VH-VL binders against Interferon-induced protein 44 (IFI44). Designs and how they scored, part 15

Target 1, 152 residues: Interferon-induced protein 44 (IFI44), of Homo sapiens (Human) (q8tcb0r1to152)
Amino acid sequence: MAVTTRLTWLHEKILQNHFGGKRLSLLYKGSVHGFRNGVLLDRCCNQGPTLTVIYSEDHIIGAYAEESYQEGKYASIILFALQDTKISEWKLGLCTPETLFCCDVTKYNSPTNFQIDGRNRKVIMDLKTMENLGLAQNCTISIQDYEVFRCE
Short names: E, the ipSAE of ESMFold2; O, the ipSAE of OpenDDE; V2, 0.75 times the mean of E and O plus 0.25 times the DockQ between their complexes.

## First folded at step 12 (VH-VL; framework fv_lumrotatug)

Design m4 (from k6 with heavy chain Y53R R99E; at its last look DockQ between E and O 0.82; V2 from the best seeds 0.79)
Fold by ESMFold2, look of step 12:
Structure m4 (fold): chain C 152 residues (1-152), chain A 119 residues (1-119), chain B 107 residues (1-107)
Amino acid sequence: as target 1 above (152 residues)
Amino acid sequence: QVQLQESGPGLVKPSETLSLTCTVSGFSLSSYYIHWLRQPPGKGLEWIGIIYRTGSTDYNPSLKSRVTISKDTSKSQVSLKLSSVTAADTAVYYCARDEPGWPLYFDYWGQGTLVTVSS
Amino acid sequence: EIVMTQSPPTLSLSPGERVTLSCRASQDVDDNLVWYQQKPGQAPRLLISDASNRATSIPARFSGSGSGTDYTLTISSLQPEDFAVYYCQQYSRWPLTFGQGTKVEIK
């Protein structure tokens, strides 16, 4: 089957206008390519700026990387939440992709304020980050699906 | 005990290349990132660049055309080369340790070495 | 590049006094801010990371606060060992940038 985004037209336009200048090109979709951060990184490294969009129950959240993801290298990360037509954002700052997409399953007490765990299909973040993104107070958010786009 | 130590010539002539070495102990260069920074006398700090575990680098755009950072993990050493120096490059040079990930801060610094660019 | 501006440039105080040091970023850094202390002839010493998180072994009299572009380091009661230059640093994006420092000196 052809791989299509779960984003609505309106949400895609809002994210494009906020982060990307021209268009979003789908690189990865968890429900198609598998919910594994290793597969995500294999498809999404060295692609220039990217936008990771996470679909959960009541939430569309994610992370914008201003530089290419590359093994072990820092990229400037901006977290976001999209509610209706409003984007809230919080700068995670310089972070490596291994830290952002942590595969450590030993506990939800991660060293970062924000962690995407594709293997367990969860987003883990602290209360300060949830508050600054305008989200309900919750230690974890389930990943129904997630997608990564190249920002062209 | 974690230590970093800068070494190299204290005096460099204009137009020549400044070359410094940071020798580390108490931790592995395979596990941590090393940054170079400098501080002109009586002034604030300027970030020069980073070398990653893999040997890849990122540099301050203001210095990128003149700077090279490299490392020798087997000798626990990180090198800084800054070409075509002028008096504006006179500073105390530091190497600093960065635990990879987040947040980015320098938990250990070398004592610094003064490099003077003068005829 | 994010420009970090510290104020005041110098502050002359006596031991026991309370001091507040300001750091302003040219754009939002969203708590991606570090405070260092530097004494003459020494390398900087980490005080506070993530705007408000005190580093290991740093006394409770040091505290960090602020948000967005405006951040503050507070020393509740100056001790003799606290007379130094204080720097802020952002890590929101490359290049890393530092403020020009605030010198806290003895009256």
Scores: ipSAE 0.669, ipTM 0.873, lowest interface PAE 1.5, mean pLDDT 88
Fold by OpenDDE, look of step 12:
Structure m4 (fold): chain C 152 residues (1-152), chain A 119 residues (1-119), chain B 107 residues (1-107)
Amino acid sequence: as target 1 above (152 residues)
Amino acid sequence: QVQLQESGPGLVKPSETLSLTCTVSGFSLSSYYIHWLRQPPGKGLEWIGIIYRTGSTDYNPSLKSRVTISKDTSKSQVSLKLSSVTAADTAVYYCARDEPGWPLYFDYWGQGTLVTVSS
Amino acid sequence: EIVMTQSPPTLSLSPGERVTLSCRASQDVDDNLVWYQQKPGQAPRLLISDASNRATSIPARFSGSGSGTDYTLTISSLQPEDFAVYYCQQYSRWPLTFGQGTKVEIK
């Protein structure tokens, strides 16, 4: 059986248009391949620019990496939030994949403004990031599913 | 105590290769990233490149064709090579430490070493 | 690359005065900005990260602010040891780029 995206046609078009009109190819889906960040990174590394889409009850958020994920290497990360047909973005800046997809918030001296914890099914972000993305909820968002796309 | 120290010849002839070494102490190269930067006399700073924990590198596109950064973790040394140098490459060269993750900044620097390109 | 432009190039002030340094990016960097201080014959020293986060052991008189493309480093009361060149640096994307610096000198 082919793995299909949770994205609607409209949401996919909005994301494609926002990120340069690139094609989205599904690389990873949490509900199919699991929610282990290590597995996700193993599968999604060296795939070129990637778009991670996180589905919550009330939100679609995610991260666009302008460069391929590579072990321990910086990539320029753009965070986004899609609300209805409006998309907001906030540049996280240069960040390693292991920092972005981190289940241990104590691993680094300073917490990132945005962390994807697949194992615990949550996204953690600071108030500043939430405000800039136009999100009104608390700093922790529950993950129903997440998908990673190759963007080319 | 965290320390970085640049070393190498202070004079290089045009068209030759500039070679510098950054020796670190107080931390392991397996835990941190090292960047090379330079500063021409009386001018601002230019980023040259980075070497990651894995040994992978990224370079400034303006210098990529001429730059090679490598490291020997066991010796706590990072090397910079810049080929085909000209007078424009005269600068104080710095190595700087970067803690993996976010945000990206340089918390410790070497004292810098002046390299003059002259015939 | 993202071009960082600092102003003014030189600022002549007396101890005790308020200092305001400007850094402008050629595109939005969304607070991915660092400030450094450099004294003659020394390497740069980290002052501020994430546009407004003061580094450890940096005096409270130093503060960073701004958003989008425009950022400011403020010294509330200039001390004798603060006369130096100040640089801003972006880490929004490769390559890392610096402003040309602002020299704060004694009047």
Scores: ipSAE 0.902, ipTM 0.954, lowest interface PAE 0.4, mean pLDDT 94
ESMFold2 (binder alone), look of step 12: mean pLDDT 92; pTM 0.935

Design m5 (from k6 with heavy chain Y105A; at its last look DockQ between E and O 0.82; V2 from the best seeds 0.78)
Fold by ESMFold2, look of step 12:
Structure m5 (fold): chain C 152 residues (1-152), chain A 119 residues (1-119), chain B 107 residues (1-107)
Amino acid sequence: as target 1 above (152 residues)
Amino acid sequence: QVQLQESGPGLVKPSETLSLTCTVSGFSLSSYYIHWLRQPPGKGLEWIGIIYYTGSTDYNPSLKSRVTISKDTSKSQVSLKLSSVTAADTAVYYCARDRPGWPLAFDYWGQGTLVTVSS
Amino acid sequence: EIVMTQSPPTLSLSPGERVTLSCRASQDVDDNLVWYQQKPGQAPRLLISDASNRATSIPARFSGSGSGTDYTLTISSLQPEDFAVYYCQQYSRWPLTFGQGTKVEIK
């Protein structure tokens, strides 16, 4: 009836405690609303801080945005990986939603440290970011599903 | 050739509004972000704010209540206004270019313009 | 606000010496760090971005390193044109902040 999160209660509490949020409200789920950047951004822009949670075979990873996503505007992005009950994080820093959710890394003619490709259902990141998140040395990570929550 | 140049009055009276213009060439304001920064003589750098290609802005919280950044794309100009100035606002003011999709660093700067706040 | 602290404030050296400049952030910036060089009467010049990536046309004697809160700019063999003030900048979050600079001056 209602769109429900894939996030377990335990993992939700761990993420809330780590990022300081009081309430997570589901804004977007890829398997329900479509695996496309346009749909994600339409639902998630101008929502205040948000938490993007990506479900992969071996990992729960994601990104916390401290400011609202807005067209072309920087938000402070903190990446995370959640393995069992342990969180690793790596600050991506000031990043625009277009860079973070770009499906074509050559579009910006720039190196990328982390990118969520909803269309191809992959996360792309460099070795440094992968190592600092405590992840295996894979070139890409498949997206089984991903969700975005409004924080507080 | 990429160039940025600051211009405006070099002397501003206390309590008045400091007004500067950054004129750019060799790139489009529709594609790049412009920041304003300042540096008091003999001191370090302070970030003032940014204007995005959309016209949206972000400002240093320390200055936010007094600062406005705007642009005129047809004139290739970005303006800085800082109201209610005091002697603490005496500085060399810079505009600088930020390349979207790259690490946030300033690849091109103007030469700077000194603004002195004095009675 | 992330406070960037550079040390030492001044460094007096001769050409040919190796220079190591420190920059510490009040919280982790995770390589979201930039180095600039500024000579008297000039605007800052971009040297290093992403903690270790040299900008276009920057000589190989300049290198950046570090992680987390602690970063270093190294000049492997100081040249006469390298006497300047060096600033670090973080871009992990707003507002952008700079260190107060390290002046590298001739002994």
Scores: ipSAE 0.700, ipTM 0.880, lowest interface PAE 1.1, mean pLDDT 89
Fold by OpenDDE, look of step 12:
Structure m5 (fold): chain C 152 residues (1-152), chain A 119 residues (1-119), chain B 107 residues (1-107)
Amino acid sequence: as target 1 above (152 residues)
Amino acid sequence: QVQLQESGPGLVKPSETLSLTCTVSGFSLSSYYIHWLRQPPGKGLEWIGIIYYTGSTDYNPSLKSRVTISKDTSKSQVSLKLSSVTAADTAVYYCARDRPGWPLAFDYWGQGTLVTVSS
Amino acid sequence: EIVMTQSPPTLSLSPGERVTLSCRASQDVDDNLVWYQQKPGQAPRLLISDASNRATSIPARFSGSGSGTDYTLTISSLQPEDFAVYYCQQYSRWPLTFGQGTKVEIK
């Protein structure tokens, strides 16, 4: 059985238009392939630019990588939040896949402004990032599912 | 104690290859990234490139065709090679450690080494 | 590449004065901005990251602010050891780029 995206046609269109009219090809789906970051990175590395879409109870958020994910290498990351038909973005800047998809917040000297913790099904971000993405500061982002797309 | 130190010839002839070595201590090259930067006398800073703990590299597009960065983890050394040098390549060359974690920043620097390109 | 422009090129001040240095990016860098201090004959020293995050052991008189394309480094009260050249640097995208620097010198 083919794996299908959770994105609606409208949301896909909005994301596609926002990120330069790129085509989205589904590479990974948490509810199908699991929520282990290592597995996700194994599958999604070296696939060119990627769009990670995170589905929560009240939000669609994610990260666009302008470069192909590669082990230990920096990629320019743009964070986004999609609320109804409005999309906001905030540049995380150069970030490694391992930093972005991190399940250990104590691994680095300081927490990143944005972390995708598949193991605990949580997105961790600081108040500044939440504000710039238009998210409530008291909001806990629980991951119901996440998908990674190749953008071409 | 974290330390970085650049070394190599201070004089290079035009069209030749500039070769420098960055020797590090206090940390392992298997865990950190090393950047090369340069600063012409009396001018600002230019980023040359980066070598990741995997050995992969990224270079400034303005120098990519002439630059090679490599490392020997066992010797705690990172090498910079810049081919076909001209007077425009005269500068103090720095190696710098990438700050652990995010955001990206250079937390430790070598003292720099002056390389003059002259016939 | 993202072009970083600093102003003024030189600032002549006396100890105790407030210092305001400007850094402008050619495009929005969303706080992906670093400040360095460089004294004569020395390598740069990290001051501020993420536009406003003061590095370890950096005195409280140093502060970073700004948003979008415009950022500021402030020294609340200039100390004798603060006379140096200050650089801003973006890490929003490759290649990393620096401003041309602002020299803070003794009046």
Scores: ipSAE 0.850, ipTM 0.936, lowest interface PAE 0.6, mean pLDDT 94
ESMFold2 (binder alone), look of step 12: mean pLDDT 92; pTM 0.943

## First folded at step 13 (VH-VL; framework fv_lumrotatug)

Design n1 (from m2 with light chain R93Y; at its last look DockQ between E and O 0.70; V2 from the best seeds 0.73)
Fold by OpenDDE, look of step 13:
Structure n1 (fold): chain C 152 residues (1-152), chain A 119 residues (1-119), chain B 107 residues (1-107)
Amino acid sequence: as target 1 above (152 residues)
Amino acid sequence: QVQLQESGPGLVKPSETLSLTCTVSGFSLSSYYIHWLRQPPGKGLEWIGIIYYTGSTDYNPSLKSRVTISKDTSKSQVSLKLSSVTAADTAVYYCARDRPGWPLYFDYWGQGTLVTVSS
Amino acid sequence: EIVMTQSPPTLSLSPGERVTLSCRASQSVDDNLVWYQQKPGQAPRLLISDASNRATSIPARFSGSGSGTDYTLTISSLQPEDFAVYYCQQYSYWPLTFGQGTKVEIK
């Protein structure tokens, strides 16, 4: 049983072009592998640059990590929102990826501007992040699915 | 109370290895990152490198070939080694604490220790 | 690496005056900008993170602003204890880099 991406050809092309024309290889899909962020991160370990794509009813948003994920290590992270054919990005800069996934509140006590909560199937963003990404909604986005791609 | 303290020889000969220790208290090295930075007399700051709570490290490319950072969590100590030193390596060396996550900043610093490279 | 340029190199002022320090990055650092204060013989002290977020216990007279490549640290009313060197630092890219500092000295 082959796992296929929810991305349309057009959306995939837009994302590829935006992030340097790299090939996207599906590593993880929430609806198939579960919505446990810890498991997601484990699958991303040492996979090179990764693109996390979150699907909501009205938006495609996500995060691009320029470096291979390793536990605890800073990665250069770019947040993005794809609305129709327009993509917006906001560079979060050096960030510990675990913080984005709210996997361990005791270990990562710092609030982030972008939080992926797989368990509760929601993404929480502050107003600044919403503005930077060109999103005109409340700070909570419902997750229908999310996927992680290796970018090579 | 969070504290960091640098220690080591204040004088190193050219071509030798500079070796410093950062001793921390009030927190665990298993939960925080430690950075090494330096500041030549009367000049600005230069980032040397980071050691993560996992023990992994990243270094400034300008120093990578000469720098080694390690730690002993049980002793609450982080070590800096800089090989093949020259007069250009004369500086006050700092260790500083960083929290995992975002944003990145140094919330606590050691008082710094001057290391002079001279024959 | 990202080059951070601060201006002016030195600023001579009197207590009570408004201070404006500039920090320019060689390319956009997307608000990933920190300000530190350093007094003689001391380690730097955190003032501002994320370009405009004042650190705990930092007086309200300190504020950070800016975006893209241009950032500003403002001291609304200079106090005697504020005479120091101020550094900006970016954390958008490795390696972390600092400006060369601006010295705020008493006139």
Scores: ipSAE 0.904, ipTM 0.955, lowest interface PAE 0.5, mean pLDDT 94
Fold by ESMFold2, look of step 13:
Structure n1 (fold): chain C 152 residues (1-152), chain A 119 residues (1-119), chain B 107 residues (1-107)
Amino acid sequence: as target 1 above (152 residues)
Amino acid sequence: QVQLQESGPGLVKPSETLSLTCTVSGFSLSSYYIHWLRQPPGKGLEWIGIIYYTGSTDYNPSLKSRVTISKDTSKSQVSLKLSSVTAADTAVYYCARDRPGWPLYFDYWGQGTLVTVSS
Amino acid sequence: EIVMTQSPPTLSLSPGERVTLSCRASQSVDDNLVWYQQKPGQAPRLLISDASNRATSIPARFSGSGSGTDYTLTISSLQPEDFAVYYCQQYSYWPLTFGQGTKVEIK
């Protein structure tokens, strides 16, 4: 069965223009495939550049990975927030997918500035990252849904 | 107790392959990643590449066609090979340790080994 | 790739003086910046990570600051053991890149 994106045509075009892709191909949707980081990574590894889009009540935020996600392997991560038609971005830099998509907070001693917790359906980020993305300062953002696209 | 030590020939002839070994102790190659870097005499540092626990690698695009990094976990060793060397490859070569995840920095370095490409 | 440019190339100073070293990136690295110290015949030593976080056992006289493309390392009161070459490194993107160094030498 075909899975359709929550992303509007306008927002899709804005993201394509900003990140330089020809089109966005849906790889994963939390509400369809399950809110589990393991399922996300199984579907999204080895896909080239990807765009993770997170839908919250008042926000569309996410992460662009310039290299393929692969177990234990660094990828350059650019965080973004889309407010109306404006994109703000902040580079997280080289990061492994296990630290970005953290489902076990006790496994690592060095927390990232930005974490996507699929199981608990929340995004955790520090105040510096929140400020640089132009977001309100209440640290956590609830995930209504999230999607990952291959950028072609 | 964390130590990294580079070893290999100090002199390599042009067009040949430079081959170095990094021997590590005080930590496991299953828990940390090893990078290779080099520093030409009197100049800055250049990143060569990384080897992951899986044996996968990433290389500096400027060197990718000539470089191979490999490991032997049972010997606690990481190897660097750079083919078709020229005088421009003369440098001190370092291996360095990276704690996987974020942020990415080198907390321990080897002492470095000078490789001269000449004659 | 991201070009890191350090200035000045050399500083000649006396012990006790305050030192500021500059590192500029060809595009924003968003605090993904590391500082190292290197003494003659030695490997680099980690000083600062994430632009401003001192590494373990680094004296408080070392501090890092800056944002975007422009970063500085400050030594508040130069000690005899601080005469060395200092390098910045970015980790926003592959390949990792370093500045060409600033040599801090005794006057």
Scores: ipSAE 0.589, ipTM 0.851, lowest interface PAE 1.8, mean pLDDT 88
ESMFold2 (binder alone), look of step 13: mean pLDDT 91; pTM 0.926

Design n2 (from m2 with light chain S92T; at its last look DockQ between E and O 0.80; V2 from the best seeds 0.79)
Fold by OpenDDE, look of step 14:
Structure n2 (fold): chain C 152 residues (1-152), chain A 119 residues (1-119), chain B 107 residues (1-107)
Amino acid sequence: as target 1 above (152 residues)
Amino acid sequence: QVQLQESGPGLVKPSETLSLTCTVSGFSLSSYYIHWLRQPPGKGLEWIGIIYYTGSTDYNPSLKSRVTISKDTSKSQVSLKLSSVTAADTAVYYCARDRPGWPLYFDYWGQGTLVTVSS
Amino acid sequence: EIVMTQSPPTLSLSPGERVTLSCRASQSVDDNLVWYQQKPGQAPRLLISDASNRATSIPARFSGSGSGTDYTLTISSLQPEDFAVYYCQQYTRWPLTFGQGTKVEIK
């Protein structure tokens, strides 16, 4: 059985257009493959640019990586929030995938402005990031599902 | 105490390879990233490249074809090689420590070592 | 690459004065900006990260602000030990790039 994305056709088109018109290929889906970020990274590393889409009750948010995720390596990360048909973005900058996905807090002790905590099914976001993304909620967003796409 | 120290020849002939070593102490290369930077006399800073704790590297595209960064974790040493040097490569060369994660910044620097390219 | 432009190139001031240094990026860096201080014959020293986060042991008179493409380093009251060259650096994407520096010299 093929795994299908939760993205609607419209949302997919919006995201594609925003991030350079690239093709999105589903690599990982939390509700299918689990919410263990270590497993996510094992599957999604070395896949070229990737788009992580996080589904919350009221929001679609995520992160675009301009480079392949690789263990311990920096990738340029762009955060986004999709509200209806409007996309807001905020550049997180160079960040390791382990930091972004809260995989190794012992090695990466500094809090980031944006963290995807699959284990606890939440996104941790500071107020500044929330404001810049146009989000008016608590700093914690519950994750209903998340998907990772190859962008090629 | 965290320390970084650059070492190597202070004079290199044109077309030769510049070789420097960064010796670190007070921390492990298995836990931190090391960057190489340079600063021509009286000018600003240029980023050369990074070596991750995994041994992987990224380089400035402007220098990528000539630069090699490597490390020996057991010796706490990071090496920089810059081939085919010209007078434009004359600079103070720094190694600097970067903590893995976010944000990216250089918290500790070596004192720098001047390398002059001259015939 | 992202080009960082600092202004002014040189600033001549007296101790006690307020200092405002500008750093402009060729494109938005969204607070992915670091400030360093460099004194003659020394390596740069970290001052500010994430545009406004003062590094450990950095005096409170140093502050960073700005957004998008425009950032500012402020020294509320210039001390004798503050005469140096200041650099901004972006970490939005590779390669890391620096401004050309602003020299703060004694009048």
Scores: ipSAE 0.929, ipTM 0.967, lowest interface PAE 0.4, mean pLDDT 95
Fold by ESMFold2, look of step 13:
Structure n2 (fold): chain C 152 residues (1-152), chain A 119 residues (1-119), chain B 107 residues (1-107)
Amino acid sequence: as target 1 above (152 residues)
Amino acid sequence: QVQLQESGPGLVKPSETLSLTCTVSGFSLSSYYIHWLRQPPGKGLEWIGIIYYTGSTDYNPSLKSRVTISKDTSKSQVSLKLSSVTAADTAVYYCARDRPGWPLYFDYWGQGTLVTVSS
Amino acid sequence: EIVMTQSPPTLSLSPGERVTLSCRASQSVDDNLVWYQQKPGQAPRLLISDASNRATSIPARFSGSGSGTDYTLTISSLQPEDFAVYYCQQYTRWPLTFGQGTKVEIK
C-alpha cells in the first residue's frame, strides 16, 4: 500500500503556491519510516529543494530548504506556519541540516534557534520565531507526524 | 589559541593563477569551516567561498568559474586558487573561521595578505 | 543575490555623540544580519550577530536593531576607539554579501 500524505489538497495547494508552484513528491513520513532524523536525512539528502511539514494538534508548521540537504552543508531555510488558510514565514537563513534536525544538538545548537527533534517528537523554537510565525507562546510543540517532500 | 595565517605571492601577472594558503592553529579543520574573502584597497568586502569539513564547497557565483578552494586537514591548511586574474582581482585576501550551524558569522580572521595583479 | 546598502558613507562626529548607522537589504533578511567593525590595517571584528546579539567582550554601548530589510547599529556614546569603518553582512542565502561600509571619523 502506497504511503499517503496527511496534507490536504487545500493545504498542499497553499504551500505549493507560496513556495514557487512546484510539485510536491513525498520522500519521508515519520509514522511510516520512523521518527528518527537519521532516516529522514538518508531519504531526503541530495533531492534538491525540499519542504518539511510538521503536524501538531492545533497547526501545521515546517521548513522549506532552497538547496539540497547535504551532510554539514548550509542550505537557506524558510520557516512557515499554516493556520487555516493563512501562511506566515520567517527566514531562518543559512543553516546546516544537523542543527535544524537536532543531529549532534549540543555541537551545532544555540538556545535561540529552531529545532526539529524527531526522536523526542518535539519542535523547540525561541519566542521571536514563535511570534513571527504567529504561534502561541510556548517553547515546545509536539510532533504528531512529519513529512518531507521533494519540490520539483 | 585560535590563529589563521594567509600566505602566498604578493604579485601575480594578469591571466595567471593566484594561489594562497591559509594555515590554521588552535582548532581542527575537521570540525570548522573556512571561508575566503577579499577586500580591494579602500573598498568593501566580497565573499569568495567556503570549504566544509567534508571537503565540499560553495562559491560566489561571480567567481565560481575561476575559483577552487581545497584543504589538507593533516597540514592544517586551506588553499585558494583563482585563475585568469585581472587587475580587478587586486585585493587583501582573508581566510576566516565559521563555527558550523547557525548563525553564520566569522569569529576569527587571518591578518590578510595583499595580492597585486600587474604586469 | 541580496544587495546590502549602508548609509551614510561617512559620518564625522565627536566623542560622546550618539551614532546610528543604517543597513538596508534589497530583500527581507529576517534578522540574519551581522555587524563588523574594521580599523585601518586590521581584519574585521565581530560586533553583533542575529541583528541584535552582542558578541563576547563587546561593550554595551553597541546595540543592533531593525527588522525585515532595515537594520541599525547604534553606538550610544562614541569613544575614541570607536572611530572605524562598520560593515553589515547578511546570511539569509548564498552568496554572503556585505554592505560597502560606513566610515565613522573624528570631527
Scores: ipSAE 0.785, ipTM 0.900, lowest interface PAE 0.8, mean pLDDT 89
ESMFold2 (binder alone), look of step 13: mean pLDDT 91; pTM 0.923
OpenDDE, look of step 13: ipSAE 0.928; ipTM 0.967
ESMFold2, look of step 14: ipSAE 0.637; ipTM 0.873
ESMFold2 (binder alone), look of step 14: mean pLDDT 91; pTM 0.927

